# VH-VL binders against q9umr5: the designs that were tried, part 46

Target 1, 268 residues: q9umr5
Amino acid sequence: SYKPVIVVHGLFDSSYSFRHLLEYINETHPGTVVTVLDLFDGRESLRPLWEQVQGFREAVVPIMAKAPQGVHLICYSQGGLVCRALLSVMDDHNVDSFISLSSPQMGQYGDTDYLKWLFPTSMRSNLYRICYSPWGQEFSICNYWHDPHHDDLYLNASSFLALINGERDHPNATVWRKNFLRVGHLVLIGGPDDGVITPWQSSFFGFYDANETVLEMEEQLVYLRDSFGLKTLLARGAIVRCPMAGISHTAWHSNRTLYETCIEPWLS

## First folded at step 16 (VH-VL)

Design pm21
Fold by OpenDDE, look of step 21:
Structure pm21 (fold): chain C 268 residues (1-268), chain A 122 residues (1-122), chain B 112 residues (1-112)
Amino acid sequence: as target 1 above (268 residues)
Amino acid sequence: QVQLVQSGAEVKKPGSSVKVSCKASGGTFSDYAISWVRQAPGQGLEYLGYIIPIFGTARYNQKFKGRVTITADKSTSTAYMELSSLRSEDTAVYYCARGSYDSTGYEPFDYWGQGTMVTVSS
Amino acid sequence: DVVMTQSPLSLPVTLGQPASISCRSSQSLVYSDGNTYLYWFQQRPGQSPRRLIYKVSNRDSGVPDRFSGSGSGTDFTLKISRVEAEDVGVYYCMQGTKWPFTFGQGTKLEIK
């Protein structure tokens, strides 16, 4: 039988968004038990990410316990960060494939058309002011806001991304790295036409330097220092990069070609 | 010059709801936290919650067990605080306050409303 | 929740004399960025609260220099070098480091 699949949604999202994905999985892997977790839906997805991690942990533990052979995680957008953190704090997870579906794994620094309804155009350059404060860090968006022009503030004030990345020293860094390395495969999915994740390379652990030049994963300090295990995972062939063009952010979970190419191979 | 103007005094029955408004003027609205604090007669200050309007949701003090709802209308630069299932103990002056930015970062409670007295009585 | 404890709760002072208010937190108020988000507020009779001090020792604009804040970790102090009649009111400390943000009980400053 196929391993159970657990799906974690993104910002302002709900389980309904994954109806096509469920259809695809059912068609190609009949009998697969797929659980889309209905936690922190809609505006509740703005709650602190650590709070979300705790909630999702409580939900996945029973599922994992019933699946001794392992489970697969499909985590979309903001959910990808939640899942990465989840795998970092769980010393007993049994995740075979962690599929990061268009997730801002190295953070977000964008004011794309998709985000313009939320942020005025001029807010990208100023959001660090509120986000890197105790008041801002109580919201998920700020938990992975990564301003390349204010790296010091990011490193010191980010209560989530900087920690799970091991960019700021903390007493759990070694353990979290160990836990995360329990994953069988890390499947990174994203693309240049996403329109939301900024830069889109963030889905592949690429990100801006101080001049807003995009550097790839292998050029990032988190990789070079192997702060949470990326270098180790790559070395053992556990990282799969699946870029795809022509897919908008809200379509990653509803594109058949993407599913067949980037998701399905890892649901065995 | 930033000003916060709150709605007028309210008298409510137990079990009912009250909604207090806080209109901001003299500056931008969306990227500042609007905090709500109350003060019972002769008592201290109590933090209810706050909203950052651009995010569209609020952070709540769990002490109120979901009875508080804080919203913001960016188009009118107005924040709202609604308290449901009112009790006599909810009798208090309710304040809104806004933060500001300086060279050291974001700081809350730089500006205060005049307060709104809410009386809950049978 | 972080408990903020002020002392004294009542502070009678002679005009022209100094005053000191203590505020203790149940845990460290140092945030990850190294800042300590401790605030002092003044509330005069019949008025809204007013922020006096932010981040332990920074005085707000318009606040007389006779007001000063100090402290670190869990112990903080607000001092008034020379109490004036306009200083009558209740003073509150507040922590903004850990949600939910919490106030002290307040210290009522009165003139003897």
Scores: ipSAE 0.928, ipTM 0.968, lowest interface PAE 0.5, mean pLDDT 95
Fold by ESMFold2, look of step 16:
Structure pm21 (fold): chain C 268 residues (1-268), chain A 122 residues (1-122), chain B 112 residues (1-112)
Amino acid sequence: as target 1 above (268 residues)
Amino acid sequence: QVQLVQSGAEVKKPGSSVKVSCKASGGTFSDYAISWVRQAPGQGLEYLGYIIPIFGTARYNQKFKGRVTITADKSTSTAYMELSSLRSEDTAVYYCARGSYDSTGYEPFDYWGQGTMVTVSS
Amino acid sequence: DVVMTQSPLSLPVTLGQPASISCRSSQSLVYSDGNTYLYWFQQRPGQSPRRLIYKVSNRDSGVPDRFSGSGSGTDFTLKISRVEAEDVGVYYCMQGTKWPFTFGQGTKLEIK
């Protein structure tokens, strides 16, 4: 039988968005128990990411308890950050495949089409001013906003991303790394035509330097210092990179070819 | 010059709802925290919650959970606070306030509305 | 929630003399970025509040230099070096480090 699959949605999203993904799983892996978590829907997805992590933790505990052989996570967009934090804070998680579906793992620096609804003007150069304050950090977008031109503010004011990436020293860093490293596989999915995740390489732990030149995962300090276990996972052969062109941000969970190529092989 | 102009005084019965508006003029609106604070007669200040209009959602003080709704309309530069299930203890002046940016970053409560008296009387 | 405690709650002062208002928080107000999000407001009778001091010690534009703020961690002070008649009103501290952000009870400054 197949391991249960837990799906975590993204910003301004809901469980309905995953109906096609559910169809694909049912067709290729009949009998798989799939739970799309119906938490923090719509505007509730802007609540602080630590609040979301706590709520999702409470929801996944009974599912994991009923599946001692393990579960899989499919986590979309902002949801991929929630899931990575879950893997860090849960001492006893049994996640085999963590499938990160176009998630801003190294942060977001863009007023793209998805965020243009929120930011109809060019706001990215100025958003750091409110995001790197206690008022801004009460909103999820600011929890992973990463302005490469104000990296000192990011490192010191981020309540979430700088901590789970091990970019700022904190008392839980060693325990979180240990917990994260218990994952079986890290499957990274994204692509250049996403249109929202900026830079799109954030889905693969790449990000801008101060000149807005993208440095790949292996060039990032968090990788080189192995701050939360990326170098260790890569050395184990546990990281899978599955880029795909031609897919917009809202289409990742409704593309059959993407599913068959990048997701299906990991739903054992 | 930035000004916050609030809607006029309201007299309400217990159990009803009130919606107070706060219109910003003479400045920008969407990327600031717009806060709501109240003051019962002869009492201190009490923080209800705030919205950053560009995100389109608010943070609420749990003391008022379920009774306060804070929204914003970016096209009219207007924020709203609605208080439901009114009680006599909700009699207060309700203020909106907006922050500002300086060289050190974001600072709250730089501009205040004139206040809106809400009286809850049977 | 972070509790903000002001003392005194009532402060009668002779014109021309100094005044000092204490504000204490139930936990440190130092944020991860090194800033301390402590604010002071003045409310004159019949008026909306006015911000005087931001981030402990920074005086707002148009606030007389006889007002000063100081303190760190959990203990903060607003001082008026020479009280004038226009200074009557209620003074509030507020913390902005941890949501929900909270006000002190207020200190009513009045002329003896």
Scores: ipSAE 0.824, ipTM 0.917, lowest interface PAE 0.8, mean pLDDT 91
Fold by ESMFold2, fold request of step 17:
Structure pm21 (fold): chain C 268 residues (1-268), chain A 122 residues (1-122), chain B 112 residues (1-112)
Amino acid sequence: as target 1 above (268 residues)
Amino acid sequence: QVQLVQSGAEVKKPGSSVKVSCKASGGTFSDYAISWVRQAPGQGLEYLGYIIPIFGTARYNQKFKGRVTITADKSTSTAYMELSSLRSEDTAVYYCARGSYDSTGYEPFDYWGQGTMVTVSS
Amino acid sequence: DVVMTQSPLSLPVTLGQPASISCRSSQSLVYSDGNTYLYWFQQRPGQSPRRLIYKVSNRDSGVPDRFSGSGSGTDFTLKISRVEAEDVGVYYCMQGTKWPFTFGQGTKLEIK
């Protein structure tokens, strides 16, 4: 039988957005228990990511306890950061596949449809000023805002992303790395036509250098230093990269070809 | 330069609601924290919460969560604070405030509204 | 929540003499970026509060140089080197390091 699947939504999202994904799983893997977590909907998705991690942790614990053989996570957009933090802070998680569905894993930067959803005027070069303050860090977008032109501010002021990436020293770094490494597979999904995640390679742990040149995962310091286990996972053959063109940000969970190619094989 | 103008004084009965407005002029609005602070007669300052209008949502002091709603209208550069289920101890002057940016980043509470007296009496 | 404790709560001073107000926090106000988000405000009778000092020791524009802030960690001080009649009012410290951000109780400065 199939392991239970837990779905974690993204910014301004709700469980209804995943109806097609649920249909695909039911058709291809009948009998799979799928739970789409209905927490932090809409504007509540802007709450600090650590608050969201706490709430989602409470929801996943009983599901994992009932499935000692393991579970899978499908985590969309901002939800992929919530899930990665869950895997780090839970000593006792039993996640086999962590499926990161177009998530800003190395952060977000740029005047994109993501920023336009919030504000019609471009703010990317100035948003660091409020984001890298205690006032801004109380909002989820600022928790993973990564301005490549103010990397020192990011490294020191980020209350979330710099910590889960192991980019800033903290007392739990070794334990979080150990916990994250218990995952069976890390499945990275995204593509150039997403239109929101900027750079789109953030979904694959790529990101801008100071010249806005994209450095891929293997060129990132967090990979090279193995800060939270990316190098170890890759060497173990546990990282799956599944890019797909032609899919906009809101369509990742409603595209059957994407599901069959990138998701289904990992829902054992 | 920047001016914050609040709505006028209110007299309310217990159990009702009040909505105070804060209109910004002479500057920009959307990418600042707009804070709400109150001061009961003869008492100190108490932070209710704040909104950053570009994100369209607010953070609340837990003491007031469930009774306080903070919103913003970017088109009119106006923030609102609504307090429901009023009690006599909610009698206070309610202030809005906006921060500013300098060379070192964001600094809170640079500009203050004139205050709005809300009186809750039987 | 971070508790901010001011001392004294009432401060009568003679014109032309120095004044000193203490503010203590229940935990360190040093943020991960190395900044200390400690602020001082003045509220004159019948007026809205006014920011005097930001990040411990930085004087706002238009604030007389007789006002100075100092301190670190959990202990902070606002000093007025020579009190003038216009300084009458209530002074508040505030921390902006950990949400919810909190004010001290206030110190009422009066001319005796």
Scores: ipSAE 0.827, ipTM 0.915, lowest interface PAE 0.9, mean pLDDT 91

Design pm21
Fold by OpenDDE, fold request of step 17:
Structure pm21 (fold): chain C 268 residues (1-268), chain A 122 residues (1-122), chain B 112 residues (1-112)
Amino acid sequence: as target 1 above (268 residues)
Amino acid sequence: QVQLVQSGAEVKKPGSSVKVSCKASGGTFSDYAISWVRQAPGQGLEYLGYIIPIFGTARYNQKFKGRVTITADKSTSTAYMELSSLRSEDTAVYYCARGSYDSTGYEPFDYWGQGTMVTVSS
Amino acid sequence: DVVMTQSPLSLPVTLGQPASISCRSSQSLVYSDGNTYLYWFQQRPGQSPRRLIYKVSNRDSGVPDRFSGSGSGTDFTLKISRVEAEDVGVYYCMQGTKWPFTFGQGTKLEIK
């Protein structure tokens, strides 16, 4: 039998968004038990990410317990960060494949046209002002806002991303790294036509430098320092990068070609 | 410069709901946190919650167990606080307040509304 | 929740004399960024609250220099060097470090 699949949705999302993905999984891997976690839906997805991590942890623990052979995680958009944190805090998880589906793994710094409804004005350059405060950090978006022009504020005020990245020292850094390294495979999915994740390379742990030049994963300090195990995972062949063009952000979980190319191979 | 003008006094029956408005003028609206605080007669201040309009959702004090709903209309620069299932203990002056930015970052409660008295009585 | 405890709750003061209000938090108010988000508010009779001090010791614009804030960690103090008639009212401390943000009980300053 196939290992169970747990799905975690993204910002302003719900379980309904994954109806096509469920169909694809059922078709190619019949009998697979797929659980789309219906937690923190809609506006509730703006709650602090650590709160979400705790909620999702409570939901996945019993699923993992019933699947001693392991489970697969498919985590979409913001959900990818939730899942990475989840795997960092769980010392007994049994995740075989962690599929990060168009997630801002290295953070977000952009107010694209797609997010214009959220950012009616160009506020990208000023969002750090509210986000790097206690008031801002109570919202998920600020938890992974990564302003390359205010790195000091990010490192000191980010209550989520900077911690799970090991960019700021904390007493759990070593343990979280150890826990995260329990994952069998880290599958990174994203693409240049996403239109939301900014820069899109964030899905592959790339990000802006101080001049807004995109650096690759291997150029990032978190990689060079192996602060949360990224370098170690790459060295043992546990990281899979699956870029795909022509896919908008809202289509990653419903595109058949993407599923067959980037997701399906890791559900066995 | 920045002013917060709240709606007028309300008298409500127990079990009903009240919605107080807070209109901001003299500055931008979306990138400031608007906080709601109440004060029962002769009592101290209590934090209900706050909204950052650009995010479209609010953070709530769980003490109120879902009875408080805070919203914002960016087009009118108006924040709202709705309290449902009103009780006599909800009798209080309700204040809205807005933060500001300085060289050190965001600072809340720089500007206050005039307050809205809500009386709950049978 | 973080509990903010003020003392005294009632503070009668003679005009021209100094006043001191203590505020203690149940846990450290130092945030990850190194700042301490402790605030002091003044509420005169019949008026809305007014922020006096932000981040422990910074005076707001228009606040007389006779007001000063100090402290660190869990212990904070608001001082008035020379109390004036217009200083009558209730003073509140508030922490903005951990949600839910919480106020002290308030200290009622009156003239003897």
Scores: ipSAE 0.937, ipTM 0.972, lowest interface PAE 0.5, mean pLDDT 95
Fold by OpenDDE, look of step 16:
Structure pm21 (fold): chain C 268 residues (1-268), chain A 122 residues (1-122), chain B 112 residues (1-112)
Amino acid sequence: as target 1 above (268 residues)
Amino acid sequence: QVQLVQSGAEVKKPGSSVKVSCKASGGTFSDYAISWVRQAPGQGLEYLGYIIPIFGTARYNQKFKGRVTITADKSTSTAYMELSSLRSEDTAVYYCARGSYDSTGYEPFDYWGQGTMVTVSS
Amino acid sequence: DVVMTQSPLSLPVTLGQPASISCRSSQSLVYSDGNTYLYWFQQRPGQSPRRLIYKVSNRDSGVPDRFSGSGSGTDFTLKISRVEAEDVGVYYCMQGTKWPFTFGQGTKLEIK
């Protein structure tokens, strides 16, 4: 039988968004038990990511316990960060494939059309002011806001991304790395036409330098220092990069071609 | 000059709801946290929650078990605090406050409203 | 939740004399950025609270220099070098490091 699939949604999202994905999985892998976690939907997705990690952990633990052979995670957008953190804090997870579906794995820095309704004014340049404060860090958006022009503030004030990245020293860094490395495969999915994840390379652990030049994963300090295990995963062939053009952010979970090319191969 | 002007005093029955407004003027609105604090007669200050309008949602003190709803209307630069299932112990002056930015970052509670007295009595 | 404990709760002071208020937190108020988000507020009778000090020791604009804040970690102090009649009111400390943000009980300063 197929391993269970657990799906984690993104910002302002819900389980309903994955109806097509469920259909695809059911069609191609009949009998697969798919659980789309209906937690922190809509506005609740703005709650602190660590709070979300705790909630999702409570939900996935019993699923994992019933699947000794392992499970697959499909985590979309913000959910990808939640899942990465989840795998970092769980010393006994049994995740075979962690599929990061257009997630800002290296953070977000941009005011795209998708976010303009949330940020009616161009806040990209100034969002650091509120985000890198205790008040701002109580919101998920700020937890992975990565301002390349204020790296010092990011490193010191980010209560989530900087920690799971191991960019800031903390007592759990070694253990979190060990835990995360339990994953069988890390499948990174994203693309240049996403329109939300900024830069889109963040889905592949690429990100801006101080001049807003995008650097690849292998150029990032987190990779070079192997702070949370990226270098190790790559070395053992556990990282899969699946870029795809022509897919908007809200279509990653509903595109059949994307599913067949980037997701389906890892659900066996 | 930034000013916060709150709505007038309210007298409510137990079990009802009250909605207090806080209109901000003299500056931008969306990127500042609006905090709500209350003070029962002769008692100290209690933090209810706060909203950062650009995020469109609030952070709540769980002590209130979901009875507090904080919203913001960016078009009118007005924040609202609604308290439902009112009890006599909810009798208090309710304050809104706004933060500010300095050279070092965000600092809350730089400006305060005049307060709104809410009396809950049968 | 972080518990903020002020002492004393009542502070009678003679005009011109110094005053000192203690605020202790149940855990360290040092944030990840190295700052300590401890605030002091003054509330005069019949008025809204007013922020006096932010981040332990920074005076707000318009706050007389007779007010000073100090401390670190879990122990903080507000001092008034020479109490004036206008200083009558209740003083509160507040932590903004960990949600939910919490106030001390307040210290009522009165003139003897």
Scores: ipSAE 0.928, ipTM 0.968, lowest interface PAE 0.5, mean pLDDT 95

